# Ledger of designs, part 32: VH-VL binders against Protein DJ-1 homolog C (DJ1C)

Target 1, 167 residues: Protein DJ-1 homolog C (DJ1C), of Arabidopsis thaliana (Mouse-ear cress) (q8vy09r84to250)
Amino acid sequence: KKVLVPIGYGTEEIEAVVLVDVLRRAGADVTVASVEQKLEVEGSSGTRLLADVLISKCADQVYDLVALPGGMPGAVRLRDCEILEKIMKRQAEDKRLYGAISMAPAITLLPWGLLTRKRTTGHPAFFGKLPTFWAVKTNIQISGELTTSRGPGTSFQFALSLAEQLF
Below, E stands for the ipSAE of ESMFold2; O stands for the ipSAE of ESMFold2 at other seeds; V2 stands for 0.75 times the mean of E and O plus 0.25 times the DockQ between their complexes.

## First folded at step 19 (VH-VL; framework fv_inotuzumab)

Design v1 (from n1 with light chain Y31R; at its last read DockQ between E and O 0.98; V2 from the best seeds 0.90)
Fold by ESMFold2 at other seeds, fold request of step 23:
Structure v1 (fold): chain C 167 residues (1-167), chain A 119 residues (1-119), chain B 112 residues (1-112)
Amino acid sequence: as target 1 above (167 residues)
Amino acid sequence: EVQLVQSGAEVKKPGASVKVSCKASGYTFTSYYIHWVRQAPGQGLEWIGGINPSSGYTFYRRKFQGRVTMTADTSTSTVYMELSSLRSEDTAVYYCAREPYYDSGWDYWGQGTLVTVSS
Amino acid sequence: DVQVTQSPSSLSASVGDRVTITCRSSQSLLRSSGKTYLSWYLHKPGKAPQLLIYEVSNRFSGVPDRFSGSGSGTDFTLTISSLQPEDFATYYCQQYYETPYTFGQGTKVEIK
């Protein structure tokens, strides 16, 4: 099972590291990809994270799951990555699993049009930006191929839910 | 000075495997990707895939997925590319080339390794 | 996949001639950063390919001033202002925007 976890400047470290760690322990082949022009990026709280590869090297791969950490400005850095947008749109079009936690549902997925008709949750500070009819306040929300969650405190629940769906 | 030195020419039978080496010198080996590119007789350049030597992470062109394996030995600053289940159309000159860990042109290439596949 | 196509496939020229080679990509190679991910290489039989131009127009270290690159978006040009004997080779454009990385089919520059 192949998983992509993209990271960038200001990515939330807890959300990213818990995703990677839990999914690797579950047996997934996890790629950590930088959306910046370097492999080492600083997270939202100053932790330096080292990616396996730049996102440009991931463009032609097929992933069983693409999972987006949040963070500010991390979610914006992901949103503004053209290659990641293409990967995610194809993930959704092919009905393969994708997920987003914290700020990523509202900041990253919503502008890409990837929340259409999906029950979604997200970070409390950004909840009001989600489509009113579809927004829910659960710790974990699964809606078809999309899984969303609220923040660092729900990171383990988020990662475990994705692992269960993969295996 | 930056240098990539490849192993010598190989002659193989169909169905066999070949392992080509690329030894780096003159720079920090773990700061650059190594890509592999081939050129079949009378044809242009074809990208095969690459490796991040610092982590061992590999990324292969779909056409070669399942037939190619790349590895790195940081103690000798050497990358290996192994291509299995060889066919006559795999006859080519194989090149290694480096790229920094930002998207860039590939500034230094190995001298090439001729691999000939014939029965 | 991003495809790049060169024109012409071959040409004959004399020393001192101005040579122009074009490269066209199937999608824009420009990112929001303002950078464009196209390079040019020179390749002589029996030798390693050599980087000439990166990011459309930036001459790689040690490349003579007679080589220049231009273009934007999807249309790119390599120009050799005054062809020298050592310039008879095959030239390739390459996109490095995203995998799979692709090269043009090549342009062979031959002596007339």
Scores: ipSAE 0.872, ipTM 0.932, lowest interface PAE 0.6, mean pLDDT 94
Fold by ESMFold2, fold request of step 23:
Structure v1 (fold): chain C 167 residues (1-167), chain A 119 residues (1-119), chain B 112 residues (1-112)
Amino acid sequence: as target 1 above (167 residues)
Amino acid sequence: EVQLVQSGAEVKKPGASVKVSCKASGYTFTSYYIHWVRQAPGQGLEWIGGINPSSGYTFYRRKFQGRVTMTADTSTSTVYMELSSLRSEDTAVYYCAREPYYDSGWDYWGQGTLVTVSS
Amino acid sequence: DVQVTQSPSSLSASVGDRVTITCRSSQSLLRSSGKTYLSWYLHKPGKAPQLLIYEVSNRFSGVPDRFSGSGSGTDFTLTISSLQPEDFATYYCQQYYETPYTFGQGTKVEIK
């Protein structure tokens, strides 16, 4: 099972590292890709994360799951990555699994139109940006191929839910 | 001076495998991707894939998935590309080239390795 | 996949001629950073390809001033202002925006 976890400047490192570690322990082939022009990126709390490759090297791959960590400005860095947007839209169109935690649902997925008619949760501070009818306050929300979660404190639940769906 | 030195020409039968080496010198080996590109007779340049020598992470063009394996040996600053299940259309000159860990033009290339596949 | 297409496929020219080669991409190679991910290479038989131009218009170190690149978005041009004997070669454009990385078909510049 192939998984993409993109990271950028200001990515929430608890969310990113828990995703990667849990999914790798579950047996997934996880690629950590930087959306920046370097492999080393500083997370939102100052932790330096090292990616496997730049996102440009991932453009033609097919992933069983693409999972987005949150963080500020991490979620914005992901949103502004044209290659990642293309990957995610293809993921959704092909009905393959994708996920977003914390700020990523509202900041990253919403502008891409990937929350349409999907029950969605997200970070409390950004919850008001989600479409009112579809927004829910669960720790984990699965809506078809989309899984969302709230923040660092739900990272393990998020990663375990994704692992269960993959296997 | 930056240099990429490749192994010598190879002649192979269909169905065999070939392993081409690319030895780097004059720069920090673990700070650059190594890409592989080939040129069949009368054809243009075709990208095969690449490797991050720092981590061993590989990324292959889809048509070569399952037939190509790239590895890096940091102790000798050498990348290897192995292509299996050879066919006559795999006859080509194979080049290695480096790219920094930011999206960039590929500034230094190996001298090329002719691989001939014939029965 | 991003395709890049060159024209012409070949041309014959004399020393001193101005030569223009075009490259067209199937999608924009510009990112929001403002950078555009197109390069040009020179390739002579029996030698490794040589980087000429990166990021559309930047000459690589040691490349003579007679080589220049221009263009935007999807349309790019390599110009040789006054062709020299050592410039008879095949020229390739390459997009390095995303994988799979692709080269144009090549433009063979031959002596007339």
Scores: ipSAE 0.873, ipTM 0.931, lowest interface PAE 0.6, mean pLDDT 94
ESMFold2, look of step 19: ipSAE 0.863; ipTM 0.929
ESMFold2 (binder alone), look of step 19: mean pLDDT 93; pTM 0.947
ESMFold2 at other seeds, look of step 19: ipSAE 0.849; ipTM 0.927
ESMFold2, look of step 21: ipSAE 0.860; ipTM 0.929
ESMFold2 (binder alone), look of step 21: mean pLDDT 93; pTM 0.944
ESMFold2 at other seeds, look of step 21: ipSAE 0.831; ipTM 0.923
ESMFold2, look of step 22: ipSAE 0.845; ipTM 0.926
ESMFold2 (binder alone), look of step 22: mean pLDDT 93; pTM 0.947
ESMFold2 at other seeds, look of step 22: ipSAE 0.823; ipTM 0.913
ESMFold2, fold request of step 23: ipSAE 0.860, 0.870; ipTM 0.929, 0.932
ESMFold2 (binder alone), fold request of step 23: mean pLDDT 92, 93, 93; pTM 0.943, 0.945, 0.942
ESMFold2 at other seeds, fold request of step 23: ipSAE 0.867, 0.868; ipTM 0.929, 0.929
ESMFold2, last read: ipSAE 0.861, 0.872, 0.870; ipTM 0.930, 0.930, 0.931
ESMFold2 (binder alone), last read: mean pLDDT 93, 93, 93; pTM 0.941, 0.945, 0.944
ESMFold2 at other seeds, last read: ipSAE 0.870, 0.866, 0.866; ipTM 0.931, 0.930, 0.930

Design v2 (from n1 with light chain Y31W; at its last look DockQ between E and O 0.93; V2 from the best seeds 0.76)
Fold by ESMFold2 at other seeds, look of step 19:
Structure v2 (fold): chain C 167 residues (1-167), chain A 119 residues (1-119), chain B 112 residues (1-112)
Amino acid sequence: as target 1 above (167 residues)
Amino acid sequence: EVQLVQSGAEVKKPGASVKVSCKASGYTFTSYYIHWVRQAPGQGLEWIGGINPSSGYTFYRRKFQGRVTMTADTSTSTVYMELSSLRSEDTAVYYCAREPYYDSGWDYWGQGTLVTVSS
Amino acid sequence: DVQVTQSPSSLSASVGDRVTITCRSSQSLLWSSGKTYLSWYLHKPGKAPQLLIYEVSNRFSGVPDRFSGSGSGTDFTLTISSLQPEDFATYYCQQYYETPYTFGQGTKVEIK
């Protein structure tokens, strides 16, 4: 099973590292890709993360799961990456799993149109930006191929839910 | 001086596999991607895929997925490309080339390895 | 996939001529950072391809200044201001914006 975890400047370290660690322990082939033009990126709390590859090298790959960490400005950096947007839209169109935690549902997925008619949760500070009828206050929300979660405190639950759905 | 030196020419039967080596020198091996490109007789350049020798991450052109395997040996600064289930249309000169880890032009190339697949 | 198409497929020229080769991409190669991911290579029979130009207009080390690149977005040109005997070769543009990486069909520059 192939998994993409994109990261950028200001990515939330707990959310990213927990995703990678849990999914690799579950047996997934996890690629950490930088959306910056550098493999080393600094997370939102100053931790340096080293990606496996730049996102440009991932453009034509097919992933069983693409999972987005949050963080500020991390979620904005992901939102503004045209290649990642293309990957995620293809993921959704092909009915393959995708996920977003914390700020990423509201900041990254919403502008891409990937929350349409899907029940979603997200970071408490950005919850009001989610579509009112579809927004839910659960730690984990699964809506078809989309899984969302709230923040660093739900990172393990989020990653375990994705691992269960993959395997 | 940066140098990429490839293994010698190969002649193979359809259905066999071939493994081409690319030995790097004159630079930090684990700071550059290695790409593989081929040119069939009378044809242009075709990208096959590449590898990050530092992490072992590989990225293959979709038409070659399932038939190509790239590996890196950091102790010898050598990348290998293995192409299996060979067909006559795989007859080509195969090149390795390096790229820095920040999306750039591919500045140094190997001398090329002719692989001939004959029935 | 990003397609790049190159024109002409071949041309005949004399030493001293100005030569222009064009390359068109099926989508913009401009990244949000302002960089554009288009390169040019020279290829002679029996030799490895040689990088001439990267990032549209940057000459690689050792490339003579008679070679220049220009363009933006989807339209690019390679210009050889005064053709030399060693310049008779096939020229390729390449996009390196995203995988799969693709080359133009090539332009063979021949002696007239």
Scores: ipSAE 0.668, ipTM 0.885, lowest interface PAE 1.7, mean pLDDT 93
Fold by ESMFold2, look of step 19:
Structure v2 (fold): chain C 167 residues (1-167), chain A 119 residues (1-119), chain B 112 residues (1-112)
Amino acid sequence: as target 1 above (167 residues)
Amino acid sequence: EVQLVQSGAEVKKPGASVKVSCKASGYTFTSYYIHWVRQAPGQGLEWIGGINPSSGYTFYRRKFQGRVTMTADTSTSTVYMELSSLRSEDTAVYYCAREPYYDSGWDYWGQGTLVTVSS
Amino acid sequence: DVQVTQSPSSLSASVGDRVTITCRSSQSLLWSSGKTYLSWYLHKPGKAPQLLIYEVSNRFSGVPDRFSGSGSGTDFTLTISSLQPEDFATYYCQQYYETPYTFGQGTKVEIK
């Protein structure tokens, strides 16, 4: 099972590292890809993270899951990556799993149109940006191919839910 | 000073495997991707895939997925490309080339290794 | 996949001529950062390819200033302002925006 976890400047470290660690321990082949023009990026709390590869090297691969960490400005850096947008839209069009935690549902997925008619949750501070009718206040929300979650405190639940869906 | 030196020419039969080496010197081996590119007789350049020697992460062109394997040995500063289930259309000169860990031009290339698949 | 196509496939020229080669991409190679990921290589028989131009217009170290690159978005040009004897070779453009990385079909520059 192939998984993509993109990271960028200001990515939330807990959300990214828990996601990667849990999925690798579950047996997934996890790629950590930087959306920046270098492999080392600084997370939102100052932790230096080292990616396996730049996102440009991932453009032609097919993933069983693409999972987005949050963080500010991390979610913005992911949103502004055109290659990642292409990968995510292809993921959704092919009805393959995708997920986003914390700020990524509202900041990253919403502008891409990937929350349309899907019940979603997200970070409390950005919850109001989500479409009112479809926004829910659960720790984990699964809506078809999409899984969303709220923040660092729900990172393990988010990762375990994705692992269960993969296997 | 920077150089990539590849192993010598190979002649193989259909169905066999070939392993080509690319030895790097004159730079920090774990600071650059290594790509593999081939050129069949009378044809243009075709990208095969690459490897991050620092992490061991590989990324292959989909048409080669399942029959190409790339590895790196940091103790000898050498990358290897193995291509299995050889066909006559795999006859080509195979090149290695380096790219920094930011999207850029590939500045130094190996001298090329001719792989011939016949009979 | 992103395709890049070159024209012409070959040309004949004399020393001192101005030569232009075009390369067209099937999609924009412009990243949101403002960088455009198109390079040019020179390839002589029996030799490794040599990087000439990266990021559309940046000459690689040691490349003479008679070589210049230009273009934007999807349309790119390599220009040799005054062809020299060592410039008879095949030229390739390459997109390195995203995998699979692709090269143009090549333009062979031959002596008249």
Scores: ipSAE 0.739, ipTM 0.905, lowest interface PAE 1.3, mean pLDDT 93
ESMFold2 (binder alone), look of step 19: mean pLDDT 93; pTM 0.945

Design v3 (from n1 with light chain E98D; at its last look DockQ between E and O 0.99; V2 from the best seeds 0.73)
Fold by ESMFold2 at other seeds, look of step 19:
Structure v3 (fold): chain C 167 residues (1-167), chain A 119 residues (1-119), chain B 112 residues (1-112)
Amino acid sequence: as target 1 above (167 residues)
Amino acid sequence: EVQLVQSGAEVKKPGASVKVSCKASGYTFTSYYIHWVRQAPGQGLEWIGGINPSSGYTFYRRKFQGRVTMTADTSTSTVYMELSSLRSEDTAVYYCAREPYYDSGWDYWGQGTLVTVSS
Amino acid sequence: DVQVTQSPSSLSASVGDRVTITCRSSQSLLYSSGKTYLSWYLHKPGKAPQLLIYEVSNRFSGVPDRFSGSGSGTDFTLTISSLQPEDFATYYCQQYYDTPYTFGQGTKVEIK
C-alpha cells in the first residue's frame, strides 16, 4: 500500500510524524514529500523535518492514500502547491482514499473543492469555515473516500482509522 | 570537475536483464538526484526514472514500473539502473544525469551506455 | 502528463544565420513562485546531452551568449543569434515541472 504525506514550512509536526509512524508500522510504503524547493523543512513548532523527495517527483505516482497534516502556515503551503492539488484531485476522482487533519480540511481541501457533499470535521478554530450543513464535530469523520479529524490530540485516532481503511 | 562515468556497452537477448552503472565524482554524491534517460535509434530522449542517493528513494516512470530497479552505493558514489524482461524496443543508449535537490536543469550527464537487445 | 512539442523537426542553415526553435507545452510550466520549469539541451552525435538553458532563459555555465532562451507559460523559444559550425546538433526542450519528465521530439540543425 502506497501512501503520500506531503509536508511544508509550518507543517504541524505531531500530525505529520504520527501519520508517518503509524502507517509505516502498519506496513504501508509511506512517502514524505516536501512541497518546498528543499528536502528539509521547519515545522510549525521549529522541528526540522527531512522529506524523502520533492513533491514534483510524485506527480505521476498512484497512491492508495494521500493524507494531509495541518499546521500554519503548513496548510497554506500545501494549498498553494499546484502539483499537490493535481495529485489530490486525481485521488478523489479515482475514488482512492484521502485524508486531512486539523487546519487542512478548511484551509487546503475546501479551496480545492474536495469537500463538496462530504461530511467533514476539522480544527475548532477553523470549523466555521467549513460548509455549515456538512460540518460535524466528531473526532474522526469518514465520508466516502475522505477521512477528516480535528488536531494534534486526535492524530493517533486519525492515523489508526486510515490504517484500518487501507488494510 | 564533475563527472558521471558509465559502464560499457551491453548486448543482451530478449527476456534478459541489464545493469548499467554510473559512477559520480567531483561533487557531493548525496546532494543530487540521479536520473536515467534513454534514446532509441532514430528517437528522442525518454526519461525512465530517478533516485535520491541520500535516502535511496526511487521514482519511476509508470511504463517502467515493475521492470526497472535503481540503487545507489554511497561508498563508491555509484548508481545502478537494472532493466529486466528486455525487449527489442529497449535497444537504446542509456544516460545518467544529475539534478540538485530542487527542481532544476540537469547539468551533468554520463557519456551513455549502448544496450542492444537482439534475438 | 505534461508534453512538450518542438518545431521544426529539422532545419538547414548557413554559418552566421539566426536560428529559432520553438517549444510548446500542453500545460503551463509556471509555478506560483514565479519560476517556469523549462530547459534546453544540445545533443551532438556520439556525445552526452549538454544543458544549454534552464528556467527558460538562464544560460548554463560556459554556454556562449549566442544562445538565448525566452518565452512564458506554454510557449518557449531557443535562439542561436549567429550559427557556428560547432552548433550543428539536435536540440531538445524539456519540461521539469513534474513527472513524468518529458522532452520535445528534437530539432536537428544541419549546417550546409
Scores: ipSAE 0.641, ipTM 0.882, lowest interface PAE 1.9, mean pLDDT 93
Fold by ESMFold2, look of step 19:
Structure v3 (fold): chain C 167 residues (1-167), chain A 119 residues (1-119), chain B 112 residues (1-112)
Amino acid sequence: as target 1 above (167 residues)
Amino acid sequence: EVQLVQSGAEVKKPGASVKVSCKASGYTFTSYYIHWVRQAPGQGLEWIGGINPSSGYTFYRRKFQGRVTMTADTSTSTVYMELSSLRSEDTAVYYCAREPYYDSGWDYWGQGTLVTVSS
Amino acid sequence: DVQVTQSPSSLSASVGDRVTITCRSSQSLLYSSGKTYLSWYLHKPGKAPQLLIYEVSNRFSGVPDRFSGSGSGTDFTLTISSLQPEDFATYYCQQYYDTPYTFGQGTKVEIK
């Protein structure tokens, strides 16, 4: 099972590392891809993270899951990556699994139009930016192919839910 | 002085495999991707895939997935490309080229390795 | 996949002529960062490809200033301002926006 976890400047370290570690322990082939023009990026709390590859190299790959960590400005860096947007739209069109935690649902997925008629949750501070009728206050929300979660404190639940769906 | 030196020409039968080497010198081997590109007779350039020598991570063009394998040996600063299940259409000159770990032009290329697949 | 198409497929010109080769991409190669991921290579038979231009218009080190690149978004041009005998070669544009990386079909420049 192939998984893509993109990271960028200001990515939330707990959300990214827990996601990668849990999925690798579950047996997934996880690719950590940088959306920056370098492999090493600094997370939101100052931790240096080293990606396997730049996101541009991932465009011709098919993933069973693409999962987005949050963080500020991490979620904005992911939002502004045209290649990642292309990958995620293809993921959704092909009805393959995708996920976003914390700030990523509202900051990253919403502008891409990937929350249309999907029940979603997200970081409490950004909950009001989600579409009013579709926003829910659950720790984990599964809506078809999309899984969302709230923040660092739900990172293990988020990763375990995705692992369960993959296997 | 940056150099990429490739292994010599190969003649193979259909169904066999070929392994081409690309030995790097004059730069920090683990700071650049290595790409592989081929040119069949009378054809243009075709990208095959690449490798991050620092981690061993590979990214292949979809049409080659399943029959191409790229590896890196950091102790000898050498990248290998192995292409299996060869067919006559795989006859080409194969080049390695380097790219920094930011999206950029590929500034240094190997001299090329002719692989001929014939019955 | 991003496709790039060159025009013309071949041309003949005399020493001293201005030569123009065009490359069109099936989608914009411009990122929101402001960078555009288009390069040009020169390829002579029996030799490795040689990088001429990267990021649309930047000449690679050692490339003569008679070579210039221009363009935006989807339409790009390589210009040789005064053709020299050593410029007989096939020229390729390449997009490196994302994978699979693709080259134009080539433009063969022949010296009369």
Scores: ipSAE 0.656, ipTM 0.885, lowest interface PAE 1.9, mean pLDDT 93
ESMFold2 (binder alone), look of step 19: mean pLDDT 92; pTM 0.943

Design v4 (from n1 with light chain Y96H; at its last look DockQ between E and O 0.94; V2 from the best seeds 0.75)
Fold by ESMFold2 at other seeds, look of step 19:
Formats: C-alpha cells, structure tokens, sequence
Structure v4 (fold): chain C 167 residues (1-167), chain A 119 residues (1-119), chain B 112 residues (1-112)
C-alpha cells in the first residue's frame, strides 16, 4: 500500500510525524514529499523535517492514500502546490482514500473543491470556514473516501483510522 | 572532479535480468538523486526512474514498476539498476545521471552501458 | 504525462551556420517559485550526454556562449549562433517539472 504525506514550510510537526510513523508501523510504503525546493523543511514550531523526495518525483505515482498534515503556513504551502493539487484531485476522482487534519481541510482542501457534500471536521480556529451544513465537531470524521480530524491532539487517532481503512 | 563511471556492456537472453552499476566520485554521494535513462537504437532518451541515495528511496516510471530495482551502496558510492524479465525492446544504452535535491538540470552523466537482449 | 516535442527531428548544417531548435511542452513548465523546468542536453555517439542549458536560459559551467536558450511557458528555443565542428551531435530538450520526466525526440545536427 502506497501513501503520500506532503510537507511544506510551516507544516505541523506532530501531525506529520505521527502520520508517517503510524502508517509505516502499520506496513504502509510512506513517501514524505516536500512541496518546497529542498528536502529539509522547517515545520511550524521550528523542527527540521527531512523529506524523501520533492513532490515533483511523485506526480506520476498512484497512492492508496494521500494524507495532509496541517499547520500554518504549512496548509497554505500545500494549497499552492499545483502538483499536489493534481495528485489530490485524481485521488478523489478515482475514489481512493485521502485525509486532512487540522488546518488542511479548510485551508487546503476547501479551495480545491474537495469538500463538496462531504462531512468534514477541522481545526477549531478554522471550523467556521468549513461549509456550514457539512461541518461536524467530531475528533475523526469519515465521509466516503475522505477522513478529517482536528489537530495535534487527535493525530494518533487520525493516523490509526487511516491505517485501519487502508488495511 | 565529478565522475559517474558505469559497468561494462552486457549481452543477455530474453527473460534474464541485468544489473548495471554507477560509481560516483568527486562529490557528496548522498546529496544528489541518481536517475537512470536509456536510449534504444535509433530512439531518443527515456527516463526509467531514480533513487535518493541518502535514504534509499526509489521512484520508478510506472511502465517499469515491477521490473526495475534501484539500490544504493553508500560505502562504495555506487548505485545499481537491475532490470528483470528482459525483452528485445530493452536493448539500449543505459545512463545514470545526477540531480541536486532542488529540481535542477542533470549536470553529470555516466558514460553509458550497452545492454543487448537477443536470443 | 507532460510531453515535449522538438522540431526539427534532424537538420544538416555547415560550420558557421546559425542553428535553431524548438521545443514545445504540452503544459506550462513554470512553477510558482518562478523557475521553469526545461533543460537542454547535447549527446554525441559513445559519449555521456552533456547538460548545456538549465532553467530555459542558464548556460551550464563551461558551455560556450554560442549556445543560448530562450522561451517561456510552453515554447522554448535552443540557438547555436555559429556552429562549430564539435557541435555536430543530437540535442534533447527535457521537461523535469514533474514525473515521468520526458525528453524531446531529439534533433540530430549533421554535417552538410
């Protein structure tokens, strides 16, 4: 099972590292891809993360899961990555699993049009940006192929839910 | 002086495997991707895939997925590309090339390794 | 997949001629950083390919100034202002914006 976890400047480190670690322990082949112009990325709290590749190397791959960490400006960096947007839109079109935690639902997925008719949760500070009818306050929300979660404190539950769905 | 030195020519039967080496020198081996590219007779260049030698992470062109394996040996600064289930259309010169970890032009290439697949 | 198409596929020229090779991409190669991921290579039989131009117009170290690159978006040009004996080779453009990385079919520059 192949998984993509993209990271950028200001990615939330807890959310990213927990995703990668839990999914790798579950047996997934996890790719950590930088959306920046270097493998070494500084997270939102100053931790330096080392990606496996740049996102350009991921464009032609098919992933069983694409999971987005949050963070600011991390979620914006992901939103603005054309290659990642293409990957994620294909993921959704092909009905393959994707996930977003914290800031990523409202900041990254919403502008891409990937929350249409999907029950969604996200970071409390950005909850009001989610579509009112579809926004929910659960710690984990599964809506078809989309899984969303709220923040660093729900990172393990988010990752475990994705692992269970993947396997 | 940066150099990529590849192993010598190979002649193989259909269905066999070939393993080509690419030995790097003159730079920090774990600071650059290594790509593999081939050129069949009378044809252009075709990208096969690559490897991040610092982590061992590989990324293959989808048509080669399942037939190609790339590995890196940091102790010898050498990348290997193994292509299995060989067919006559795999006859080509195989090149390695390096790319910095910031999406740039591939500045140094190996001399090429001719792989001939014939019955 | 991003395709790049070169024109012409081959040409015959004499020493001193001005040579122009074009490369067209099926999509823009401009990234939000402002970088454009198109490179040019020279390849002679029995030799390693050589990087000539990266990021559209930047000459690689040691490449003579008779080689120049230009273009934007989807349309790119390699120009050799005055062809020299060592320039008879096959030239490739390459997009490395995203995988699978693709090369043009090549332009063989032959002696007339």
Amino acid sequence: as target 1 above (167 residues)
Amino acid sequence: EVQLVQSGAEVKKPGASVKVSCKASGYTFTSYYIHWVRQAPGQGLEWIGGINPSSGYTFYRRKFQGRVTMTADTSTSTVYMELSSLRSEDTAVYYCAREPYYDSGWDYWGQGTLVTVSS
Amino acid sequence: DVQVTQSPSSLSASVGDRVTITCRSSQSLLYSSGKTYLSWYLHKPGKAPQLLIYEVSNRFSGVPDRFSGSGSGTDFTLTISSLQPEDFATYYCQQHYETPYTFGQGTKVEIK
Scores: ipSAE 0.665, ipTM 0.884, lowest interface PAE 1.8, mean pLDDT 93
Fold by ESMFold2, look of step 19:
Structure v4 (fold): chain C 167 residues (1-167), chain A 119 residues (1-119), chain B 112 residues (1-112)
Amino acid sequence: as target 1 above (167 residues)
Amino acid sequence: EVQLVQSGAEVKKPGASVKVSCKASGYTFTSYYIHWVRQAPGQGLEWIGGINPSSGYTFYRRKFQGRVTMTADTSTSTVYMELSSLRSEDTAVYYCAREPYYDSGWDYWGQGTLVTVSS
Amino acid sequence: DVQVTQSPSSLSASVGDRVTITCRSSQSLLYSSGKTYLSWYLHKPGKAPQLLIYEVSNRFSGVPDRFSGSGSGTDFTLTISSLQPEDFATYYCQQHYETPYTFGQGTKVEIK
């Protein structure tokens, strides 16, 4: 099973590292890709993260799961990456699994149109930005191929849910 | 001086494998991707895939997935490309090229390795 | 997949001529960073390909100033302002915006 975890400047370190660690321990082939113009990025709390490749190298791959960490400005950096947007839209169109935690549902997925008619949760501070009819306050929300979660404190639950869906 | 030196020409039978080396010198090996590109007789350049030598992470063009393996040996600053289940259309000159970790032009290329697949 | 197409496939010209080669991409190669991922290479039979121009218009170190690149978005040109005998070669454009990375089919420049 192939998994993509993109990261950028200001990515939430707990959310990114827990995703990668849990999914790799579950047996997934996880690619950490930087959306910046360098492999090493500083997370939202100052931790230096090293990606495997730049996102440009991931464009033609097919992933069983694409999982987005949050963080500010991390979620914005992901939102503004055209290649990642293409990958995610293709993921959703092909009904393959994708996920977003914390700020990523509201900041990253929403502008891409990937929350349409999907029940979603997200970071408490950004919950009101989610579409009113579809927003829920669960720790983990699965809506078809989309899984969303709230923040660093739910990172393990989020990653374990995705692992269960993959395997 | 940056240099990429490839192994010598190979003649192989259909169904065999070939392993081509690309030895880097004159720069920090683990700071650049290495790509492989081939040119069949009378054809243009075709990208095969690449490797991040610092992590060993590989990314292959889909048509070659399952037949190509790239590895890096940081102790010798050498990248290898192995192509298996060879067929006549794999006859080509194979090149390695480096790319910085910030998506730029591929500034230095190896001299090329002719691989001939014939019965 | 992003495709790039060159024109012409070949040409013949005299020393001193101005030569222009075009490259067209099936989609924009401009990234949000402001960089455009289009490069030009020179390839002579039996030799390694050589980078001429990267990011549309930047000459690689040691490349003579008679070589210039221009363009934006999807339409790019390589210009040789005054063709020299050593410029006999095949020229390739390459998009490296995203994988799979692709080259134009090549333009063979012959000196009469």
Scores: ipSAE 0.695, ipTM 0.894, lowest interface PAE 1.5, mean pLDDT 93
ESMFold2 (binder alone), look of step 19: mean pLDDT 92; pTM 0.944

